# Designs tried in a protein design chat: VH-VL binders against q9vr94. Part 34

Target 1, 124 residues: q9vr94
Amino acid sequence: GVTEEQMWSAGKLMRDVCLPKYPKVSVEVADNIRNGDIPNSKDTNCYINCILEMMQAIKKGKFQLESTLKQMDIMLPDSYKDEYRKGINLCKDSTVGLKNAPNCDPAHALLSCLKNNIKVFVFP
Below, E stands for the ipSAE of ESMFold2; O stands for the ipSAE of OpenDDE; V2 stands for 0.75 times the mean of E and O plus 0.25 times the DockQ between their complexes.

## First folded at step 20 (VH-VL; framework fv_becotatug)

Design w2 (at its last look DockQ between E and O 0.08; V2 from the best seeds 0.00; counts 0 for: pae O 8.4 > 2, off the site)
Fold by ESMFold2, look of step 20:
Structure w2 (fold): chain C 124 residues (1-124), chain A 116 residues (1-116), chain B 107 residues (1-107)
Amino acid sequence: as target 1 above (124 residues)
Amino acid sequence: QVQLQESGPGLVKPSETLSLTCTVSGGRISDYYMHWVRQAPGKGLEWLGVIYWYGKTRYNTPFTSRLTISVDTSKNQFSLKLSSVTAADTAVYYCARELWYSFDHWGQGTLVTVSS
Amino acid sequence: EIVLTQSPDFQSVTPKEKVTITCRASQSIGSYIHWYQQKPDQSPKLLIKHASKSFSGIPSRFSGSGSGTDFTLTINSLEAEDAATYYCQQSSSKPYTFGQGTKLEIK
């Protein structure tokens, strides 16, 4: 199965793609987001959106429930799957009512929901 | 498998600079967060600092003026320099790798004694 | 900075007993706490991460619990080899900090 080192390496690749696109998001801010300290600003929200799009979790501001569950099955160690499946399903409506909201607001809403519903929270 | 090993002089004179190197095998240090932690004899563990990327660092507050952590990616090594040492800096020094928020691999530790 | 206070500082324990060690944080750290075992003349070894997730290869007698500010490491049926000092460590914010340690000795 997928190891924590493999999960780390995949996450680092996503950060390496997304972080340079948002120069106002420092490595320290990105690390804080990884720890579940999720600010609400355009730059940080759009950085989060970039990561979530690479995970196939969000598209055009809409949470992609089925693809997220599929990616979770492929990319997480087995010991993480039950908690993540529960948390992902609890967040199925987290972007509802956020049309083309400005500042990548749907990404902020989705990640905030996942953080609140997953005990062992990991994020690139 | 990942292995970490500290090396450097075991004795340093007061007011001089303590220099240590951590050699890593079984993985590239540029792919991980690498840390220094120390332990004075008979005391607890004290976090010193981290290197996130080649050249990017964060230090514990008391050490910001004296501590430098650096990387040599060609040798897969990272180093600690602590300037202006006193007897209070006598400790076992550990290097450690962070994976997903915790230190999953530690070096063996090296004792550095600061004395005249 | 976040201060971690462990209890007790020292415990003399009989093999086969259940041992609990507590760690209290000066502010909420969620579940970003980790437990290490350090035997004499050895480096620390990771036991429990994220409050309750066992690290690979750790004996099942070790478990962890808690969230927020109050955390517990439990050793169910202590073995002689468990004589060591135990540290909690938070990674919620820099600087990372450790508890002062809890030393377990065999009675």
Scores: ipSAE 0.496, ipTM 0.852, lowest interface PAE 2.4, mean pLDDT 90
Fold by OpenDDE, look of step 20:
Structure w2 (fold): chain C 124 residues (1-124), chain A 116 residues (1-116), chain B 107 residues (1-107)
Amino acid sequence: as target 1 above (124 residues)
Amino acid sequence: QVQLQESGPGLVKPSETLSLTCTVSGGRISDYYMHWVRQAPGKGLEWLGVIYWYGKTRYNTPFTSRLTISVDTSKNQFSLKLSSVTAADTAVYYCARELWYSFDHWGQGTLVTVSS
Amino acid sequence: EIVLTQSPDFQSVTPKEKVTITCRASQSIGSYIHWYQQKPDQSPKLLIKHASKSFSGIPSRFSGSGSGTDFTLTINSLEAEDAATYYCQQSSSKPYTFGQGTKLEIK
């Protein structure tokens, strides 16, 4: 597996791509999201959606289970994988019935679900 | 099976601090968001606050100056302290677990009466 | 805060009838609404989560619908044991809030 340093480096790259697309989302807000404080607003939700899309975890507001598991195996240290597998499974239906436009609700729901079900959670 | 149980004194004097503990079994509290909700006699439900798995707390606005929620992961317990109580704080106090936004498990509730 | 208003406040019905309880939010909350049942001297029990998803172990006669600001809990073919107060609750934003409750009595 990858090291924690490698994991965070990869996460930073994703943040660097997505933050500029959403100027209303400050670095502080992004840090709060990383730390589990997830607001429910269009801008922050769609920022989260951007990150999740880059992770291939969500597509057109639909959770991508197989893709997520694959990316997890590549992007996470080995010590994180078991807990993430459980959390991902628990959140497999988190986006069902939610509309993607205009507020990126699926992304918010998915990330919130993962945060609620994974203790050692990492996000860019 | 997950179970929650509130414990603490059922009687508190005005201006004193109300202290309650929620003991959780069948699951680790450190993996979930844990909440306190109260219900005054014959009234509806009022959300008090939450403690997140990473230790951060958030309180309902009316209680920000009086409410403290803490956690003891070694005992699988989390607690509530409400200072400067008045008769208006008389209620059944519930602890509850949140699983993806909804409260899927509740304690039985404990009545706390504020009286001189 | 988001205010949830339930209707009706009280309803008395006979067994086997259909009951509908509504919950209106002061602003759009998507599907982040949940329904609870509370019997006298008991804690609330989760019935429906996220507007329409039944919680585990809940009888099929309970169902939920709605999105945005208007939500409905439906109980088909009421049983005597369904006598309780029902609450809607939103988790779209903090603080979490509850409806005022709907008390259901069975004749």
Scores: ipSAE 0.013, ipTM 0.645, lowest interface PAE 8.4, mean pLDDT 92
ESMFold2 (binder alone), look of step 20: mean pLDDT 93; pTM 0.950

Design w3 (at its last look DockQ between E and O 0.05; V2 from the best seeds 0.00; counts 0 for: pae O 4.1 > 2, placed apart)
Fold by ESMFold2, look of step 20:
Structure w3 (fold): chain C 124 residues (1-124), chain A 116 residues (1-116), chain B 107 residues (1-107)
Amino acid sequence: as target 1 above (124 residues)
Amino acid sequence: QVQLQESGPGLVKPSETLSLTCTVSGFRISSYYVHWVRQAPGKGLEWLGVIYWYGKTRYNTPFTSRLTISVDTSKNQFSLKLSSVTAADTAVYYCARELWYSFDHWGQGTLVTVSS
Amino acid sequence: EIVLTQSPDFQSVTPKEKVTITCRASQSIGSYIHWYQQKPDQSPKLLIKHASKSFSGIPSRFSGSGSGTDFTLTINSLEAEDAATYYCQQSSSKPYTFGQGTKLEIK
């Protein structure tokens, strides 16, 4: 399993890639999203979508369940895995019906579901 | 080995500016969130502020007009300036690293006394 | 801002006792609570993070529990070296805040 320092460093790399693409998303707003305060706007949803695509969790608005479970095994410390596996599986249908929705709505739906089903919520 | 170390003058006169430096080793300061926390003698811990990635700061509300936190990434240091100090600012000042929501490493602390 | 209220403020305890310290938040903070130990003239030391996860190298007699607004730090079978002040701290929202502290002394 990966260490919490390695998970943190991977998270910073994802933020380094995605945050500059969305200049209306401030560092504080991104930090609030990390803490599970998930707003619903085009800019924040698309920032979230950028992160989720880097995690291979979403592709063209569709939740990638098997890829997400594989990435969880790579990116999370062992002590996190059982809770995350359960929460990820509970969210398998969270983007159903949203494939063509605008404003990165599927990313918002997926992350909101994960936050609601994972006790220790961590996000880049 | 992750280490943080506060330094600065131990005595500051009222109305002057308190200036402290936190020197870190074992990690790059720009890669983590780093906080200032203080503790008045015999009292509890008081959060002062944070520097996020990319140099952005957030201060505790009573300090927003007097506190400046800055970073020098080339020296792996960050600093605190607290202007217009009074006796109420006498405290041990700590710098601390945040890793996933908690403070996993703290400096040893430095006592600053505000007195004539 | 989120106020954390610890109980008790002070407790004189006998070695080998089970000690319970509580922390109550003024609003729900999920599991974003952390516990620190501070011995005299020392920096705080992280014990428990995210309500119940032990930090690396912390003795197993320390454990944490709770979610939402009510949290507990437990010391099973107190040792003399555990005499210290204990603080809870929330990281659910800025400003981060600490409880007022609980001082444990050995009787």
Scores: ipSAE 0.605, ipTM 0.880, lowest interface PAE 1.7, mean pLDDT 91
Fold by OpenDDE, look of step 20:
Structure w3 (fold): chain C 124 residues (1-124), chain A 116 residues (1-116), chain B 107 residues (1-107)
Amino acid sequence: as target 1 above (124 residues)
Amino acid sequence: QVQLQESGPGLVKPSETLSLTCTVSGFRISSYYVHWVRQAPGKGLEWLGVIYWYGKTRYNTPFTSRLTISVDTSKNQFSLKLSSVTAADTAVYYCARELWYSFDHWGQGTLVTVSS
Amino acid sequence: EIVLTQSPDFQSVTPKEKVTITCRASQSIGSYIHWYQQKPDQSPKLLIKHASKSFSGIPSRFSGSGSGTDFTLTINSLEAEDAATYYCQQSSSKPYTFGQGTKLEIK
C-alpha cells in the first residue's frame, strides 16, 4: 500500500486543484472538513464534490461504488483499507434520491456518511 | 476562538496518581484529536499520547502502563491520569489540538511538581 | 522512534540578521515536520506546518523548507521579539517526537 506521505501528497494535489475553484471556502474551513467538521453550504458541498470527483467516488452526483473501492485500494495505506471498505459499503446508497444541482447535496451526504461510519477518517 | 486550558493539582506526592483536565472551547471536541505533551523544567518537549475524537487512545511507549487519557464530551473536557509518579514526572503539562498532523493550538500549560 | 536533531543548540544574533535553524530526521519523514516557537513561561506556538506552510498570523519573515530528512527554519530579518526557543516536530509516525530545541537570543 501507499504511505501516509504519499496519501498527503495526493491529497494536497487535489486541494490545490479544487480550492481555487471555490474562493469562498477558506483553507481553515477545508481543514475542518478534513477533520470531520462538515458544514452544509453550497460552496463547501461543491468543494467536497470536486474532491470526490477527483477520487472517482462521485460522477454527476451519483456514488460510484466499484470505482471508490478501487481508488481506496490504491490511495490509502493498508491500515485504513478494512475500515474504509466497510464504511464505503454502508454508504453505498447515501446519494440516492438527491439532486446534484445546485447545492451538491450528494457530495455532502456521502462525505457525512463516510465520516459517521469510519473511525480513522482521512480526507484531503 | 479556539482555546484549551489545563487544570489540576500543582503538587503530587510520589507513588500517587497525577490527574489533569483539559477544558476546550471554540471547536467541536468530537471532530479533533487532542494530545498531551509535557516539558520538564529547563528541558524539551515530550509527547505523551493522543486521544482521537471517537475515544481511541495511543500512548508513548514509556507511559503505556501508567497513562490513561479520556474524554468527557458533556463537559468539553479531556483528562490525563498518570499513576505511580516520581520526581521525573515533574513538568509543565500541555494539551494541544491537532489539525492535520500539526499542533495548531496549545493550552497555557500547568506545572505539576512531584514532591514528598 | 524517529529522532530529530536540531542545529545549532544555541545562537546569539543581532536584530535584522538572517537566522537559519536546521532539523535532521533519523529517517525520511516526507513533509511531516512542523516548527514551533516557545518564549519563556509561554506555551509553544505553531509557526510552520508541513515543512513550508506558514500558520495563520505568522509574520512573513518566517519560512520553512526541506523534505525527506533535512529541514530548515529561516528568519529573514530578526526582530527583538523573536527571542525564543524553537522546536521541530515530526508527525510521520508515532510516537510523535520533537527536536531538542534551538535557543535564540537577541543581542
Scores: ipSAE 0.034, ipTM 0.671, lowest interface PAE 4.1, mean pLDDT 93
ESMFold2 (binder alone), look of step 20: mean pLDDT 93; pTM 0.950

Design w4 (at its last look DockQ between E and O 0.06; V2 from the best seeds 0.00; counts 0 for: pae O 9.2 > 2, off the site)
Fold by OpenDDE, look of step 20:
Structure w4 (fold): chain C 124 residues (1-124), chain A 116 residues (1-116), chain B 107 residues (1-107)
Amino acid sequence: as target 1 above (124 residues)
Amino acid sequence: QVQLQESGPGLVKPSETLSLTCTVSGFRISDYYVHWVRQAPGKGLEWLGRIYWYGSTRYNTPFTSRLTISVDTSKNQFSLKLSSVTAADTAVYYCARELWYSFDHWGQGTLVTVSS
Amino acid sequence: EIVLTQSPDFQSVTPKEKVTITCRASQSIGSYIHWYQQKPDQSPKLLIKHASKSFSGIPSRFSGSGSGTDFTLTINSLEAEDAATYYCQQSSSKPYTFGQGTKLEIK
């Protein structure tokens, strides 16, 4: 598996791509999200959506379970994988019935669900 | 149709390396974990390890020093190598596909006997 | 590792009888338990996944239940073809582990 250093480096690349697209999301807010403090606003939700799309975890507001499992296996250190697999499975329906536009509600729901079901939670 | 098939020598001498191949068809290897499980004669099932298509592996603790699992995506084949074998390694060896934590398809298994 | 203990080890039953096999985990595994059937000289076959979900093509007489540490495989009306060894298996954590098996014979 990848090292933690590699994981965080990859995460930083994702942030570098997504943050500029949402100028109302400050670095501090992004850091808070990384630490599990997930607000519910259009800009932060869509920022999260940007990250999740890069992870191939969400597409057009729909959770991509199999894709997420694949990416998880690639992007996470081995010690994280089993717990994340469990969490991901528990959140497989977290986006069902939610409207993607304009507030990116599925992304918020998915990340919130993952945060609540993964003890050692990491996010870019 | 999903298929897995184990192949390899049925007889291995003590201290030598047991080598097996699992050939798969009917599905994309990139979508699934493939596991190796063995069963000694008249005994239960023992998990050996698993691999993902790009080479990510996990091994059962007792085998970490002796077991190597690999994949050849060009041939749709997974390989198992178990070094320094003893009579205790005599078993039917299975490869199995994992779908969301369950083994939904198994090979027919291949018997490997360790004997001098 | 998580230890799975099946009960009973062996059972002899007449056709049309109800059969119950239990599997107890040494710690909570949620619903990450699966049941397999293995007939002599055959590979294991998946019967029930995630405690209670029937695998495709499995007869309705097979069912599973339970959560946490205690799980049950039930054959509602035993058929002659059900003579086999049954295994539970957990996927909650590595290493994956199996129960010791329950051998079912038909009188």
Scores: ipSAE 0.012, ipTM 0.627, lowest interface PAE 9.2, mean pLDDT 92
Fold by ESMFold2, look of step 20:
Structure w4 (fold): chain C 124 residues (1-124), chain A 116 residues (1-116), chain B 107 residues (1-107)
Amino acid sequence: as target 1 above (124 residues)
Amino acid sequence: QVQLQESGPGLVKPSETLSLTCTVSGFRISDYYVHWVRQAPGKGLEWLGRIYWYGSTRYNTPFTSRLTISVDTSKNQFSLKLSSVTAADTAVYYCARELWYSFDHWGQGTLVTVSS
Amino acid sequence: EIVLTQSPDFQSVTPKEKVTITCRASQSIGSYIHWYQQKPDQSPKLLIKHASKSFSGIPSRFSGSGSGTDFTLTINSLEAEDAATYYCQQSSSKPYTFGQGTKLEIK
């Protein structure tokens, strides 16, 4: 199965792609988001959107439920999977009505929902 | 096999600079946050700071003016320099790797004594 | 800065007994608490991460619980090899901080 080291390495690649695109998002702010301190600003929301798109969890502001479930099955250690599948399903409607919202609001809504419904929260 | 190993002088005179190196193997230092933690004799653990390979550092507040952590990715090493030391800086110094918020591997520690 | 206060500071315990060590945070830290074991003259070893997830290879007699500000490390059937000092550590915010430690001795 997938190890926590492999999960970390995948997350590092996503951060290394996304973080430079948002220079107003510092490493410390990104670390705080990783810990579940999720700000609500355009720059941080769009950084989060970049990560979620790389995870195939969001596309044009719409949560991709089936793709997210498949991706998590591939990328998470077995001990994480049941909790994450439950949390992901609880968030299936988190972006409903936000498809065209500005400032990457759907990404903020999705990640906030996942953080609130997954006890061992991990994020790049 | 993941290993971290501290090295440096065991004795440092007051007011001078304490310098330590942590050499890592079994992982690339450029892939993880790496930390320094110390423990004064008979006391608890104290977090000093951490570095990510491109030089992003964070230091514990009492040390912000005296502590420098640096990295040399070509040698798979990171270093600690603590200036203007006193007897209060006598401790075992550990380097550690962070994986997903916790310290999963530690060096064996090296005692540094600050004494005239 | 988040202060972690452990209780008790010290216990002398008989093998096979249940031991409970608490860690209280000065503010809410969610589940970002981790527990380490340190035997004399050794470096710390990770036991429990994220309040309740056992680290690889840790005996099942060790468990963790709690969320928010109150956290517990439990050793359900203490063995002689468990004599050590135990530390909690938070990673909710920088600086990372440790509790003052709880020393367990076997007598």
Scores: ipSAE 0.429, ipTM 0.831, lowest interface PAE 2.7, mean pLDDT 90
ESMFold2 (binder alone), look of step 20: mean pLDDT 93; pTM 0.948

Design w5 (at its last look DockQ between E and O 0.05; V2 from the best seeds 0.00; counts 0 for: pae O 6.1 > 2, grease 19 > 18.9, off the site)
Fold by ESMFold2, look of step 20:
Structure w5 (fold): chain C 124 residues (1-124), chain A 116 residues (1-116), chain B 107 residues (1-107)
Amino acid sequence: as target 1 above (124 residues)
Amino acid sequence: QVQLQESGPGLVKPSETLSLTCTVSGFRISDYYVHWVRQAPGKGLEWLGVIYWYGSTRYNTPFTSRLTISVDTSKNQFSLKLSSVTAADTAVYYCARELWYSFDHWGQGTLVTVSS
Amino acid sequence: EIVLTQSPDFQSVTPKEKVTITCRASQSIGNYIHWYQQKPDQSPKLLIKYASKSFSGIPSRFSGSGSGTDFTLTINSLEAEDAATYYCQQSNSKPYTFGQGTKLEIK
């Protein structure tokens, strides 16, 4: 399994890729999202979408349930997996009806659902 | 393995600047958040601030005008400067590494006494 | 600012006893609470993260529970080496804050 240090390093790599694409999202705002303060604006939602796409959790505004479950097995320590699997399944319909929604709304919906349904929730 | 070690003068005069260095090994300082935490003698722990990835900082409210946290990646060092110190700033100062929202490694701490 | 209030401030306990230490947050902080042990003249040591996840190498007699505002650290069958001051710490929002500490002494 993956260590928490490896998970942290993967998280920084995702932020290294995504944060520069959204210059209106400051490091402090990104850290607030990481701590569970999930705002609802175009720039923050699209930053979140960039992270979720790198995790293979979202594609063209649609939650990728099977890919997310597979990536969880790769990216998380074993002790996190059962809770995450349950929460991921609870969120399978969180982006339904949001294809073509503006401002990366599906990403906001998916992350909000995961945050509410996973007790030990971490985000890069 | 991960190690952090604080260093700096143990005695600082009132109104001067307290200056500390945290030297780290076992990880690259640019890859983690480093926090400063202090503990006045016989008292609890007080969070001072953090330096994030890419060098931005957040300070606890009472310290925003006096505190500077910075990093020197070439020396693998973090630093703290606290200006205009008084006896109330006498404490053991710790640097600590954050891994996923908690402090998994701490330095040994260094006592700084503010006295004439 | 989120205030964490621990109870008790001090407890004298006997070995093998079950010990509980509580931490109450001034507002909901989800599971973003962590527990540290600090022995005299030592740095804090992480015990429990995210309310209930044991840190690597921590004896199984230490456990944590709670969510929202009320959290508990439990030592199931206390050992003499567990005499220390225990702190809860929240990471729900900056500034990060600590409880005032609970000093645990062996009778």
Scores: ipSAE 0.610, ipTM 0.878, lowest interface PAE 1.8, mean pLDDT 90
Fold by OpenDDE, look of step 20:
Structure w5 (fold): chain C 124 residues (1-124), chain A 116 residues (1-116), chain B 107 residues (1-107)
Amino acid sequence: as target 1 above (124 residues)
Amino acid sequence: QVQLQESGPGLVKPSETLSLTCTVSGFRISDYYVHWVRQAPGKGLEWLGVIYWYGSTRYNTPFTSRLTISVDTSKNQFSLKLSSVTAADTAVYYCARELWYSFDHWGQGTLVTVSS
Amino acid sequence: EIVLTQSPDFQSVTPKEKVTITCRASQSIGNYIHWYQQKPDQSPKLLIKYASKSFSGIPSRFSGSGSGTDFTLTINSLEAEDAATYYCQQSNSKPYTFGQGTKLEIK
């Protein structure tokens, strides 16, 4: 598996791509999200959506279970994988019935679900 | 001003269903999660479950078969139903608002006594 | 579930003394620990969030510290109005859980 350093480096690259696309999301807010402070707003939800799309975890507001499992196997250190697999499966229906546009509700729901079902949770 | 207020019958018979309502004001319900927490007399706090603004729920394991939490956005109300109650369900029941994973506002709580 | 164990269960102190309450988690929860104050016949009140961040309107005499599994709530100079039961609560994972509480009485 990858090292933690590699994981965080990859995460930083994703943030560098997504954060500029959402000027209303400050660096402080993005840092808060990383640290588990997940607000509910259109801009922050769609920023989260951008990150999750880059992870291939969500597409058009739909959770991608198989893709997510594959990406987690590649992107996470081995010590994270078991917990993430469990959490991902628990959240497989978290986006069902949610409208993607305009508020990116599925992204918020998915990230919130993952955070609340994974003990050691990391986000870019 | 943010407010939450629990309401419902203070007395319920064994085997019946306990029904409570949490009425909220001073904030949009779509921006927050609402939790139910109870406290038996002289005891600590016990988390029961949560309802998310998009309608999904999560219940504590001991209550998965008996607990139902719902929301009425038109009335700014959340509901709790606990079926097949026993004396062990006697407690003060709270609804609480979650802001970024902490409970920043609580209702006053309502005492529900289960007795024949 | 994550078990939170507080220490002590009960403490009797005099005004202006320093009070320390400990909360230990059964596993690492990062900084996802929050402290609440509950006075008799009242609902819990948020004091400290995320281990060390004071909630709005909370007196400066209240502070929190810790990370991982060991956390501490400190009242630097106890006031008479601080008589209450204090609870820690983790939000690292569901189900959310509370410590058993620490009852603080003032002599």
Scores: ipSAE 0.017, ipTM 0.671, lowest interface PAE 6.1, mean pLDDT 92
ESMFold2 (binder alone), look of step 20: mean pLDDT 92; pTM 0.947

